VH-VL binders against Laminin subunit gamma-1 (lamc1). Designs and how they scored, part 29

Target 1, 169 residues: Laminin subunit gamma-1 (lamc1), of Danio rerio (Zebrafish) (Brachydanio rerio) (q1lvf0r505to673)
Amino acid sequence: RDDEGWKGKQRDDSSVPVQWSPSSGEISLISEDYFPIYFVAPDKFLHNQLLSYGQNLTLNFRIQRHDARLSAEDVVLEGSGLRVAVPLIAQGNSYPGEETQTFVFRLHDTTDYPWRPTIKHADFQKLLYNLTSIMIRGTYSAQSAGYLDNVSLVTARRGPGTPARWVEK
Below, E stands for the ipSAE of ESMFold2; O stands for the ipSAE of OpenDDE; V2 stands for 0.75 times the mean of E and O plus 0.25 times the DockQ between their complexes.

## First folded at step 22 (VH-VL; framework fv_tislelizumab)

Design w3 (from r1 with heavy chain G103D; at its last look DockQ between E and O 0.65; V2 from the best seeds 0.00; counts 0 for: pae E 3.2 > 2)
Fold by OpenDDE, look of step 22:
Structure w3 (fold): chain C 169 residues (1-169), chain A 118 residues (1-118), chain B 107 residues (1-107)
Amino acid sequence: as target 1 above (169 residues)
Amino acid sequence: QVQLQESGPGLVKPSETLSLTCTVSGFSLTEYYVHWIRQPPGKGLEWIGYIYHSGSTNYNPSLKSRVTISKDTSKNQVSLKLSSVTAADTAVYYCARLYPYWDYFDYWGQGTTVTVSS
Amino acid sequence: DIVMTQSPDSLAVSLGERATINCKSSQSVSDEVAWYQQKPGQPPKLLINDASTRFTGVPDRFSGSGYGTDFTLTISSLQAEDVAVYYCQQYYKRPHTFGQGTKLEIK
């Protein structure tokens, strides 16, 4: 099930239960006010995700209402004491709507992708190497639900090469 | 035009309950939020809290135990009650409008001065 | 609570000169910062939202910048009517919190 291990959390770290819809397979969150609630990814998406560097984080998402309050931190990655985030519309993605859309985020430090704050490629890799959190904003308006489904973290094949200095530590 | 106006007693005795009303016009309480913010004389701004469209409330933890915010949508009024007041509660009290997609206060009332004194 | 700390507490700038006010948050607040202007006997007036977006009707000489923990309000050319106390505010996390204010005067 897609809801396996997913949690809900507010910016003040308070926990919110995630709802699951058997008919649609979606998980959902709803907020009473304008402050966001985030989906928190389960353990299977975390830890050493270095092979996801340069690859895509993809997710299906829709909102109950057509109006969306976007922010600079709609998708948030944390690891190795670092934190980076993007708006949901980053990297060419469209505004969320009532119909399910696929959102794609490349996990890369390039200036073409507005992960903020901007960090060096070594730090981005360090973040992924010890990924401790993936948060996806679930709510974008008061008294309105957001629906998440089919989250995927693409990984590349490990090729031959010399490990980076920081990886050896 | 958008207007907010605070009203209530300007003088409250210690240990009593401060009661204020914010009357709004030019917008609907079903669309916008109204927050309460206060400013002690010569000091900065302190956020007090607000009421959701659902009727639920969110208060500053520093005041939560003493604050009650309610609303009458039909009268375009939002009310603030602050119990067990002390001299530290002397301030100009503002109500301010917040659009749920903006998160900042775009319109403010002129404020009403409340003095806590015996 | 997120603490917003402004600097300086007071500032005197000559007419036509640049005024710069800084605001630091105790933790990252992304770009969810607003700036307000307050004149004596008046409520605060919104100047900047989302750290760098000038609010409707605000003169072009006002600008905001910053992301994360460091924010700046700039008045490119100080006018007489700009004498006021300025406040930064974060709306990233509840409770909403304001800076202590910066009093701007004409030198």
Scores: ipSAE 0.805, ipTM 0.913, lowest interface PAE 0.7, mean pLDDT 93
Fold by ESMFold2, look of step 22:
Structure w3 (fold): chain C 169 residues (1-169), chain A 118 residues (1-118), chain B 107 residues (1-107)
Amino acid sequence: as target 1 above (169 residues)
Amino acid sequence: QVQLQESGPGLVKPSETLSLTCTVSGFSLTEYYVHWIRQPPGKGLEWIGYIYHSGSTNYNPSLKSRVTISKDTSKNQVSLKLSSVTAADTAVYYCARLYPYWDYFDYWGQGTTVTVSS
Amino acid sequence: DIVMTQSPDSLAVSLGERATINCKSSQSVSDEVAWYQQKPGQPPKLLINDASTRFTGVPDRFSGSGYGTDFTLTISSLQAEDVAVYYCQQYYKRPHTFGQGTKLEIK
């Protein structure tokens, strides 16, 4: 019933309506052409998210058409004046399709998780300390749609003498 | 094969409207976008705009107030009108096909020269 | 608007030598740059897309590189038929913008 504060934007900052489906719980963006339209995350995912460093951003996503054109900047993070991005298939994720898939992006700066541009450990942490934008590209083809659900930033949890573990959102 | 051909008057008087037509063959306007791009004599290229499949338009902000682009898919035609022309609008006008998987132009028409008289 | 600035405006290169043309954008355009070749009286012809991918039928001597703001077109061994004006184009944001062109001539 509700887009939960998600907004739609093109790269030129123009706004695009986000659609909501109460039956599926998905939000969607609909495209006219190949110019990318992004889901823009609401404030609850932003600001100080340092506890998510080394953890996962996860999302469920599907597209209306399987002939999608991916880019170098399908998932974009901005914070503390820094900006990094990855293709949707980065870090071992499969190509998107008509069936919903879970996509996982580790928030870490090693070469196994190649965010671009490459930045140092401290800078990735600064980015997450003052996270100002998360953008997830929703459209990959002309006259098509992308559907997003179940976005979470995993945070570290810690018990006495144990390593941090993944936690829900 | 894939072809684009521009046509229209080569001479237009100042303050009048230039009208050009791009006729396409070898592909469908229901599946591919065609853009208008112009090149003043001895100078570089300037993107003008295009029309979406829905009928809405996207124009270069520098020309937006004077540009109208339309299409007729049954006639395989995309039209350009530019109102209130001046000498600065003298150029070769191209129509070009947007490559469907990538946002660049894989096929161009031969171009048509439009001169705005003095 | 994103400004694409090419350098040099013109260059002369001996046959068989390497020619290098640079293109700089006023802001990051990722890898979304195309290169075109235009000979007199002809429309532009696509050479390179996505900064480094050679379009079908383009000779191997043409190559491109770059990411972000700095892009390069290289012709590894100049041929006589390569005399033309070369343009870079960004398609990262609208309006699509082109560099001012670089004339390539035989020395």
Scores: ipSAE 0.399, ipTM 0.780, lowest interface PAE 3.2, mean pLDDT 87
ESMFold2 (binder alone), look of step 22: mean pLDDT 90; pTM 0.894

Design w4 (from r1 with heavy chain V34I; at its last look DockQ between E and O 0.65; V2 from the best seeds 0.00; counts 0 for: pae E 2.1 > 2)
Fold by OpenDDE, look of step 22:
Structure w4 (fold): chain C 169 residues (1-169), chain A 118 residues (1-118), chain B 107 residues (1-107)
Amino acid sequence: as target 1 above (169 residues)
Amino acid sequence: QVQLQESGPGLVKPSETLSLTCTVSGFSLTEYYIHWIRQPPGKGLEWIGYIYHSGSTNYNPSLKSRVTISKDTSKNQVSLKLSSVTAADTAVYYCARLYPYWGYFDYWGQGTTVTVSS
Amino acid sequence: DIVMTQSPDSLAVSLGERATINCKSSQSVSDEVAWYQQKPGQPPKLLINDASTRFTGVPDRFSGSGYGTDFTLTISSLQAEDVAVYYCQQYYKRPHTFGQGTKLEIK
């Protein structure tokens, strides 16, 4: 099942159960108030994701209501003590709506709509090398659900080359 | 026009329960959240809590054990009860409006002064 | 709780001059910060939301900036009616918390 390992979390670190829809294959979260609840990615997306540097994080997402409050932290990455985030509309993505859309986020320190706070090239790779959390905001309005599906972290093939100094240390 | 108005006894004895009412007009309680915020004399602002559309509540942990917020949508009223009051609960009490997509307060009542004294 | 700390506690600025008030959070609050103006005997009045968005009806001389832990409210040209106490507030997570306030006076 696509929902295996996905959990819900609030900003105060309290856990929220994720709902699964057998008919659509989507997982969903709903909030009674204006504070966001996040989908927390399972372990298979975490740990050494250095090969995802420069690649895309993709996801299918829709919201129950067309009116949504976006934030600077709709997609959040954490690793090696670092934290970066972007809004859903970052990097050319459309505003979320009632219809399922594919959202694409390039995992790179330099993008048209950069991850915030801005960090150095080496630090972004360090973050991915020890990726401990991927959070996707699930709720954008009170009494309204968000639906997540088909999350993918693209990985590149490692070719011949010199490893980064921080990796060898 | 949007209006919020706090009302209730201005004087409460120690150990008793403070009871206030916020009456709103110009908007529906089904579309907005009403929060309670207080301000001791000459001091800053302290958030107390609010009530959801569903009737669920959320309180400041520092006051949770003593606070009860309820609402009567038909009367456009939100109520605040604070039990076991002490002199530290002396303050101007405000009710404020919050749109469900926001986290800030766009409209406030004029506030009502509550003094805890024997 | 997220602690919001303003600086300075009090500020005196000449008419027509720039006034700057700072607010620091004990942890990152993204851009989810609001600024309020409170005059004596009145409730707080919303000036800025989302760190840098001027609320409806607020004069252009008011502006906000910042992200993460450091935020600033700026009055480009101080007017007499701007004498008040100003508060920052985070709405990143519960409980909502306010700065201790900055009293702005005319020099």
Scores: ipSAE 0.829, ipTM 0.918, lowest interface PAE 0.7, mean pLDDT 93
Fold by ESMFold2, look of step 22:
Formats: sequence, C-alpha cells, structure tokens
Structure w4 (fold): chain C 169 residues (1-169), chain A 118 residues (1-118), chain B 107 residues (1-107)
Amino acid sequence: as target 1 above (169 residues)
Amino acid sequence: QVQLQESGPGLVKPSETLSLTCTVSGFSLTEYYIHWIRQPPGKGLEWIGYIYHSGSTNYNPSLKSRVTISKDTSKNQVSLKLSSVTAADTAVYYCARLYPYWGYFDYWGQGTTVTVSS
Amino acid sequence: DIVMTQSPDSLAVSLGERATINCKSSQSVSDEVAWYQQKPGQPPKLLINDASTRFTGVPDRFSGSGYGTDFTLTISSLQAEDVAVYYCQQYYKRPHTFGQGTKLEIK
C-alpha cells in the first residue's frame, strides 16, 4: 500500500480508509456521508518545521463533483497547543474542480485569507516548531470523492542556506 | 412540495418499543438524508440520528443502545425504533431533511407526539 | 458533546425595535451554526446557516454573526409574526446539538 502513511479522519477522530490508485498515483477519500473527512499527514511532515515559516505548503487536489461546499477549516495546522485553519480557496487559490489543481498556502498570516484564528507571528512560529497535525479536507459533498497528490512542505534554513523541499508521493 | 409526515402510536407503555415512520414526498431518499429529532414537552431539541445511504447508522451516544433507524427508499420511508422507553422519552418526534452537504435541516415534519405512560 | 448555551432564556421587545439573541458553544465550532424559529404548535424553521447566511425566503431583518464560540441572531425591527422560540444548532461535530431556546415576546 503506497499511501505513504496518510490517514483519513473525521472531526470526531473516527478513522476512514484512505484509498490509493496505482494508475494515477493519487490517494483519495470517498464519502458516504455529508460529514467532512480529512487527509492526515504522516509523521515526516510534522514536528520541528520552523524552517517552513514564510514558506509554502503545496498540494495537488481535485474533487469528483463540481458542487463543493467549502468551509472555514479546509486546511488545518496544529502545534504547540495552537490550531489554525483556512478555507481551500484562501490566499487566492481557485475553487476545486474535477481537474487537478495546485493549491498553495503560505505559512504566514497576512494575505487575502489569513489563518484563523489570528495568532501572533511568534505563536505561528511556535506552532511550526512543534507541529503535531496537518489535515487537508478531502470530501466536499456527500457521495463524492477527493483526490490528493504531490504534497510538498519546504523545510529550509533561514539565512545563507537555500530552501529544501520534499514531495509526498 | 417537499413534505415530511410522521406517523405512529401516540401512547406507548413503559419498557415497550416506540415505533415511528416518516413518509416523504417531493424528493428521493437516494438524494437526501432524513434525521430524527425530538422535543420533550416544554424543552429544547435533541438530535437522535440518521441512517447513511450505505445502510450504516449514526446515533446520538445518549440513545445509541436503544435506537434503531432504518429506511425503505422504494416507499420513501424512514423508520425510528426506540426500545425500553420510560417517561423521559415522552416528546414530540420530528423527522427533518438535511440540507445538501451540511448538518442543518431545511424541512421538518409536523411532528408526532408520543406519550409514555402506564 | 458540544453544549450550546443561549442567552437570554426569554426576551420581551417592543414592535419595531431590535432583538438580540446570543449563543455560546462549549468549544469552537468555526462558523457551523444554524438558527431556527419555532412558533407554537409548529416545527422549527431554518433562518440562518453558516452563522450568517440567510436561508432562502428569510426576511432581511434577520441576521446572524459569529465565529468560534460566540454567535448572535439579530432581528433589526421586530414584527408581530416574529414571536417564537429561537434555537441555535451546531453541526461541527456529532452529535449535532441545539441551544435550550430563547423565547421572544412582544413587550
């Protein structure tokens, strides 16, 4: 199984199976229910990610159906006892559709759709210092699916070093 | 033209099973979820639960051990059974339609009063 | 379970004046709050979803606001037909829970 450690969860912490497609290389969540299901990132995206402050979280995503209902909490970060979230369309991202789109979320709080609730810049850095959860909402409609690929979180040294990247496949 | 109608006995003896049916019209149960919600006399609303399109169920934990919800999509009916009733189960019982995609209810039945009394 | 607590339990307001009803959740529910109106002998009717979005056909005098734990329903100019009990509901987590209700009367 090459889901690379991604898990599926509902808001009540119940587990939902993550599906993997060898032909497309995508992972997916399939809803039987209106209740949102989230992709939960594996351990390699977590812990000390302070070097990602001011850098991008990037992902490729598509939905099975056009009629998606977005929420205030489509991408969620937790760390150091803090929690912030944004809608999927935050920071100028377009609405999801049936064609794969790239979504980019800057790990900083001053753009078109800042992370909510508003926290101090220092607290955002503390959140990333001990990152305990990244959740990406996968389902936006009942009886539908969401497909995730190519998740990338830049973890680079500030100052003289150049950013480093990795891609979850 | 969306309508929901609850039906069932108005009086149930303690320790017996309360059995209600919600009959819907103007939409299909393959398109929408129906939830059961009750309201004790002079009190607020309590969500009971619903049945998924797959046949799995989700129930309020406070009632889970006594609740069974089922549906017959060909008859446009959703049924509620609540076992081992007591006076605390006296309430108006509503069936309600979930607005597409999220957990709020756009259409409600008129409600049926169930009294549990010996 | 997420507890939804409304205040006040009852409210008397003169015709044409503003009525404000508050709802507080025991934990964050983002904007996933709905408001319902229930008149005597009738089922609840949906007024507001997603904290602030008026449902189709609801008069402009009804408005909602809030995010996180604190939510309000406002009736900007009370009409006689607005006498009812009002409920907030969260749908962030199961079980979905309702506030205890706020009875609105004409002063």
Scores: ipSAE 0.500, ipTM 0.806, lowest interface PAE 2.1, mean pLDDT 87
ESMFold2 (binder alone), look of step 22: mean pLDDT 90; pTM 0.899

Design w5 (from r1 with heavy chain H53T; at its last look DockQ between E and O 0.70; V2 from the best seeds 0.00; counts 0 for: pae E 2.4 > 2)
Fold by ESMFold2, look of step 22:
Structure w5 (fold): chain C 169 residues (1-169), chain A 118 residues (1-118), chain B 107 residues (1-107)
Amino acid sequence: as target 1 above (169 residues)
Amino acid sequence: QVQLQESGPGLVKPSETLSLTCTVSGFSLTEYYVHWIRQPPGKGLEWIGYIYTSGSTNYNPSLKSRVTISKDTSKNQVSLKLSSVTAADTAVYYCARLYPYWGYFDYWGQGTTVTVSS
Amino acid sequence: DIVMTQSPDSLAVSLGERATINCKSSQSVSDEVAWYQQKPGQPPKLLINDASTRFTGVPDRFSGSGYGTDFTLTISSLQAEDVAVYYCQQYYKRPHTFGQGTKLEIK
């Protein structure tokens, strides 16, 4: 019964229920319509996330049906009045399938990790400094479902095993 | 062969309800969405709305209070009713099929002209 | 509602020349723009989806481009059968909205 604060929204800001499975720990969105529904991340992933610049956003995801139709905006970041997005298969990720897969998105503005629109290093950092929204598209076809699990936002922090440096390209 | 055909009365009196039917062939209404779109004379296109698989509806807010869309899957028909019509509702009315899983329209009916006149 | 504004409202182009029609949205619609051709007395016909993808059966002279708020339809070598009104449509948000149309004529 604890979706950890994840919410479901359509692009017109209408709310959609997020389903939660206590046995599997997955959350899901179920579509009865063609219009895409997004998982909206809770506050713990937001606000000042500058230390995640150059680090990974990772998630486990699967779909109910293989007839997915991707978009240019399957993963969306908003912050400081800026907005960038990528398709789910961006940055070398495989097409989603009926079996759970790990998707990895590097939070960096270099051409190796093409977020759209292209923004400058400073603007990407500014976006992460006041991160106001992370949306992960959950539905990819009508009368289907998407299942999300294990969302992680890595930080570059001073610690025993990880240097707290940012590398600019 | 995918086809859509609008039918209904061409003349409707002010304050009455216009009622149109879209008959489809070559595809199933259980698998594809059909939307209503209208075009006033000499003007652009206005999206009216559609009915969900579940039977719920989504309508253009500008028309929502007067619009009812329904479907009969066994007859391959989608219906449009627009109540309390005025001269501003004079238009060509189209039904159009939504391209699978996206918001653009790959097949359109020929359109039916509705004139609202006293 | 997302307003789609086309320019110009009317355009005259010589046969064999390039025609360019612009469409601007009032807010970002990603690449979720379609273009339609409507010839006199006919329903609209889909030309371009996803801003730049030509729909099946559409001649190669039609192309589209754009992302975000600014979109362009280009006809590289105008032919007589291209006389029509052209509409852009966003499908990013509901209600789905169309531009006001651009009438294309032969000069």
Scores: ipSAE 0.527, ipTM 0.813, lowest interface PAE 2.4, mean pLDDT 87
Fold by OpenDDE, look of step 22:
Structure w5 (fold): chain C 169 residues (1-169), chain A 118 residues (1-118), chain B 107 residues (1-107)
Amino acid sequence: as target 1 above (169 residues)
Amino acid sequence: QVQLQESGPGLVKPSETLSLTCTVSGFSLTEYYVHWIRQPPGKGLEWIGYIYTSGSTNYNPSLKSRVTISKDTSKNQVSLKLSSVTAADTAVYYCARLYPYWGYFDYWGQGTTVTVSS
Amino acid sequence: DIVMTQSPDSLAVSLGERATINCKSSQSVSDEVAWYQQKPGQPPKLLINDASTRFTGVPDRFSGSGYGTDFTLTISSLQAEDVAVYYCQQYYKRPHTFGQGTKLEIK
């Protein structure tokens, strides 16, 4: 099931249970107030994700009501002591609505709508190499649900190349 | 027009309970949140807490054990109770409006002064 | 709690000159910072939200900037009516916290 391992989390690190809809296959979160609750990606999306550098993180997402407040930290990546984030509308994505949309985020240090704070390409790769967290904001208003489905982290094929200088031995 | 107005006793004795009411107009308590914020004389602002639409509450941890916030939507009123007051609770008390998509306060009451004294 | 620290505590600026107030958070608060103006005997008045968005009705001489831990409120050309105490506020997480305030006077 797509909901396996997904958890909910607030900015104070408190845990929130994720709900699962058998009919739609979606997982959902609801907040009692205006503070966001995040979907926390399971272990299969984490650890060494260097091959995802330059590739896309994709997800299907919708909200219960059409009006929502976006933030600079709607999608958050953490790794190697680094943290970067983007709004949902970053990189050409549309504003979330009641209908399911596919959101696409390129995992690269240089994009039209860059991850913030801006970091060097070596640090971005270091972040992905030791990826410890992927968080997707689930709630955008009080007493309103967000629905997540079909999250995918695209990985490139391993090819010949020189070892990265930033990799610690 | 949007208005908030605080009311209640301006003088409270130590160890007693401070009780204030915020009366709002120009908007609905079903749509907006009303928060309580206080300001001791010559000092900065301290957030106290608020009540959700559901009736649940969220308080500043520093005051949680003494604070109770409630509301009467039909009367457009939000109430604040602070128990076991001391001189440190002397302050101007404000109620302020917050839209449930925001985290900032766009409208404030004029504030009401509460002095804790024997 | 997230601590918001303003600097300076007070400043005097000549009429028509630029006034700059800084606010530093103890941890990253993204862009979820508001600025308020408070005059004597009055409640705070919202000036800036989301670090850099000027609130409705606020003169364009007021501007905000910053992301993460360092934020700035700027008055491009100080007017007499701008004499007040200014506060930054984070709404990144509970509890909401304010800076200690900056008293702005005319030199």
Scores: ipSAE 0.811, ipTM 0.913, lowest interface PAE 0.7, mean pLDDT 93
ESMFold2 (binder alone), look of step 22: mean pLDDT 90; pTM 0.900

Design w6 (from r1 with light chain S52D; at its last fold request DockQ between E and O 0.71; V2 from the best seeds 0.00; counts 0 for: pae E 2.6 > 2)
Fold by ESMFold2, look of step 22:
Structure w6 (fold): chain C 169 residues (1-169), chain A 118 residues (1-118), chain B 107 residues (1-107)
Amino acid sequence: as target 1 above (169 residues)
Amino acid sequence: QVQLQESGPGLVKPSETLSLTCTVSGFSLTEYYVHWIRQPPGKGLEWIGYIYHSGSTNYNPSLKSRVTISKDTSKNQVSLKLSSVTAADTAVYYCARLYPYWGYFDYWGQGTTVTVSS
Amino acid sequence: DIVMTQSPDSLAVSLGERATINCKSSQSVSDEVAWYQQKPGQPPKLLINDADTRFTGVPDRFSGSGYGTDFTLTISSLQAEDVAVYYCQQYYKRPHTFGQGTKLEIK
């Protein structure tokens, strides 16, 4: 499928369909309700991503409505039994709008909007060594949509866990 | 201006169906969700559920088999039915408005007391 | 279901003194906790949302804190009108769940 293995989930693990737009090359999640729905990254972004420590997770994202309500857990990483999260605007990112923006999250403990909970640098490396989940929140208000494109996980060098690009226009 | 008001019978016999109506004013049911929440005498609050704008429902699993929530947006009403009631269903029943885009309740009705007694 | 457990079940605090109510969730709910005040014969009244944000019209003596599983409501200088039962509520997952309540009395 052209959604390239991305799945949609709510916090209770219920599945939500991911929509594909052939004209824009974006994937989207459409909300009927106020509960957040997450894009769940496919396997190619996971496993040993230790070489991404200190590097960026980047994504292109836009929303259908300006009244977005952010949370403490808009981007979530899980690995090695550890879990960390940040708001979408963490680390100096702007609020999402109707125009596509690039969001950048450094995979390192930073002081501006630290990944929560705070974990040791060694534990962050363990998390990335066995990365089991990346979730990117797609919906930010009731009866709205979020659109995702160009997800990449940068590495210091080409190797295990080579960054995968989502569909580009 | 924002108001919610519960109405319905105060006494219901065991095994029958409890039927309540929440009438709202000062806001539209096409813009806001209204949830049902109950409180047994001297006890805490229990969330019952709500109906999506699409007509789908979400109910507390503990009550799911006995609960039906519906709405009529043209009449500004949200209805609750609870079937096969027992004395454990005796409570004050509230309808409450969900704060926009979040999961907490900014306006509550006065509540209506329902007693289940033989 | 996420269980919200409050402590203590009741407390008595002298006028003008600090009251502290704890709420613990059975799993992380990030900061998605609200606090309500309920006086006898009345519906609950929203005090705090998002763990630490006072709702409109709530006096400054009420404050909240916490993230993850441990949350606290504090009344910095108790007044007679603050006698009530206080409830925490998580809205991280459905079903929404409330703590069992904490009854606050004047000592």
Scores: ipSAE 0.555, ipTM 0.824, lowest interface PAE 2.0, mean pLDDT 88
Fold by OpenDDE, look of step 22:
Structure w6 (fold): chain C 169 residues (1-169), chain A 118 residues (1-118), chain B 107 residues (1-107)
Amino acid sequence: as target 1 above (169 residues)
Amino acid sequence: QVQLQESGPGLVKPSETLSLTCTVSGFSLTEYYVHWIRQPPGKGLEWIGYIYHSGSTNYNPSLKSRVTISKDTSKNQVSLKLSSVTAADTAVYYCARLYPYWGYFDYWGQGTTVTVSS
Amino acid sequence: DIVMTQSPDSLAVSLGERATINCKSSQSVSDEVAWYQQKPGQPPKLLINDADTRFTGVPDRFSGSGYGTDFTLTISSLQAEDVAVYYCQQYYKRPHTFGQGTKLEIK
C-alpha cells in the first residue's frame, strides 16, 4: 500500500493519524485549525540519499479547497543537523488545487527557487547523506483535507568520480 | 466595517471567575477566528486562546486549566471565562480577528480593563 | 514555547532618521512573524505580516525583513506619529507568542 509507513505530524511534534483511501490510493490529512499537519515519509526514503543530489523529489498532491495559504516550509528536509525547506510553488510548481498535480523539487543547493535557509554545497550533500526526515505539508486550511500520492525520490547511478572528503571519513 | 468589542465586569474578586464577551460585526464567525489576548498593565501581550469553527478550542497551556472559550454564532459573540483569578490576571483583555489562512491579527477590539481586587 | 526577544527595549530616534528594531526567536519560525504598533490607550495595530509584507494601509516607510530566527522592523524616516511600542509575534506554532515590546521615542 502507498500509505505504508507514512505518518502525520504537527509542528509541535504531536502525532496525527494518516487516512487511507483505497479507491484513489491517496493518503490524506485534515486539520481543525490553520496550523499545518505534515506527511512524514517512511524509512525507505531516508538514510543515505546522496545519490539523490541533483535529482528530483516528486509527488502528486491535491487539496480539498481551492484557496490555500502556502508557507516557506511546505516541503522540509532534515539531516545531519541541518534543515531546509521550500514552498509548494517553488522551482516552477503551480499552486495546489482540487485536481491532482505533480510537484517536482530538485534536491540541490542551487536552484531558481532555493531551499531555505541557504546552505553550502557540501552541507546539502551532508544533509542527504544522513537524511532523517522528509515532511510534506498536508493541510492548508481548516476543516479541509490534503491528499498525497506517488511520492518518489529519484536516485542517480553511482559513476566514476572523486569521493567527497567528508564521505571518506 | 469590521468591529470587535469586548464587554464585561471591570472588577472581579480573587478566586472568582472572570467573564467577558466579544461582540463582532462586519464579518462572520463562520469565516474568521476570534482570539483572546491580554496585556497586564505596563507589560506585553499574552495569547489566551481561540475557538474553532467546529466548536473545539485551543488554549495557551499556561492558562488551559482555567480558560473556557465559547461562541454564539447567531449573536456574533465569543465568550471568555477565566476561573480562579488572582491579581496576576489584572489586564486589558482584547479580542482579535484572525483569518484561517493567516496566523496574525488584523483587527482588534478596543480592549476592556479587568482588575482583580478584593 | 517559542520565545521572542526584541532589542532594544527602548530607543530614541530623531525625526526623519531610520529606526531599527530587532526580534530574535528561540527557534526557527520560518517567515511567520508579524509586527504590531501600539499607542497608549489603543490596541495593537498590524504593520507587517509574513516577516516582510506590509499590511494594507501601512505607510511605505515601514518594512520588515528576516527569516528563521532573526527579524527586523525598519522605519526608514521616523515621523512624529510613529511614537509607540512595537511588538513582534510568531505564528509558526502554538501558543502564539509576542516579543516583550520596544518603546520608540523621538530624540
Scores: ipSAE 0.857, ipTM 0.926, lowest interface PAE 0.6, mean pLDDT 93
ESMFold2 (binder alone), look of step 22: mean pLDDT 91; pTM 0.914
ESMFold2, fold request of step 27: ipSAE 0.491, 0.436, 0.446; ipTM 0.799, 0.792, 0.793
ESMFold2 (binder alone), fold request of step 27: mean pLDDT 91, 91, 91; pTM 0.898, 0.900, 0.899
OpenDDE, fold request of step 27: ipSAE 0.823, 0.806, 0.813; ipTM 0.918, 0.913, 0.915

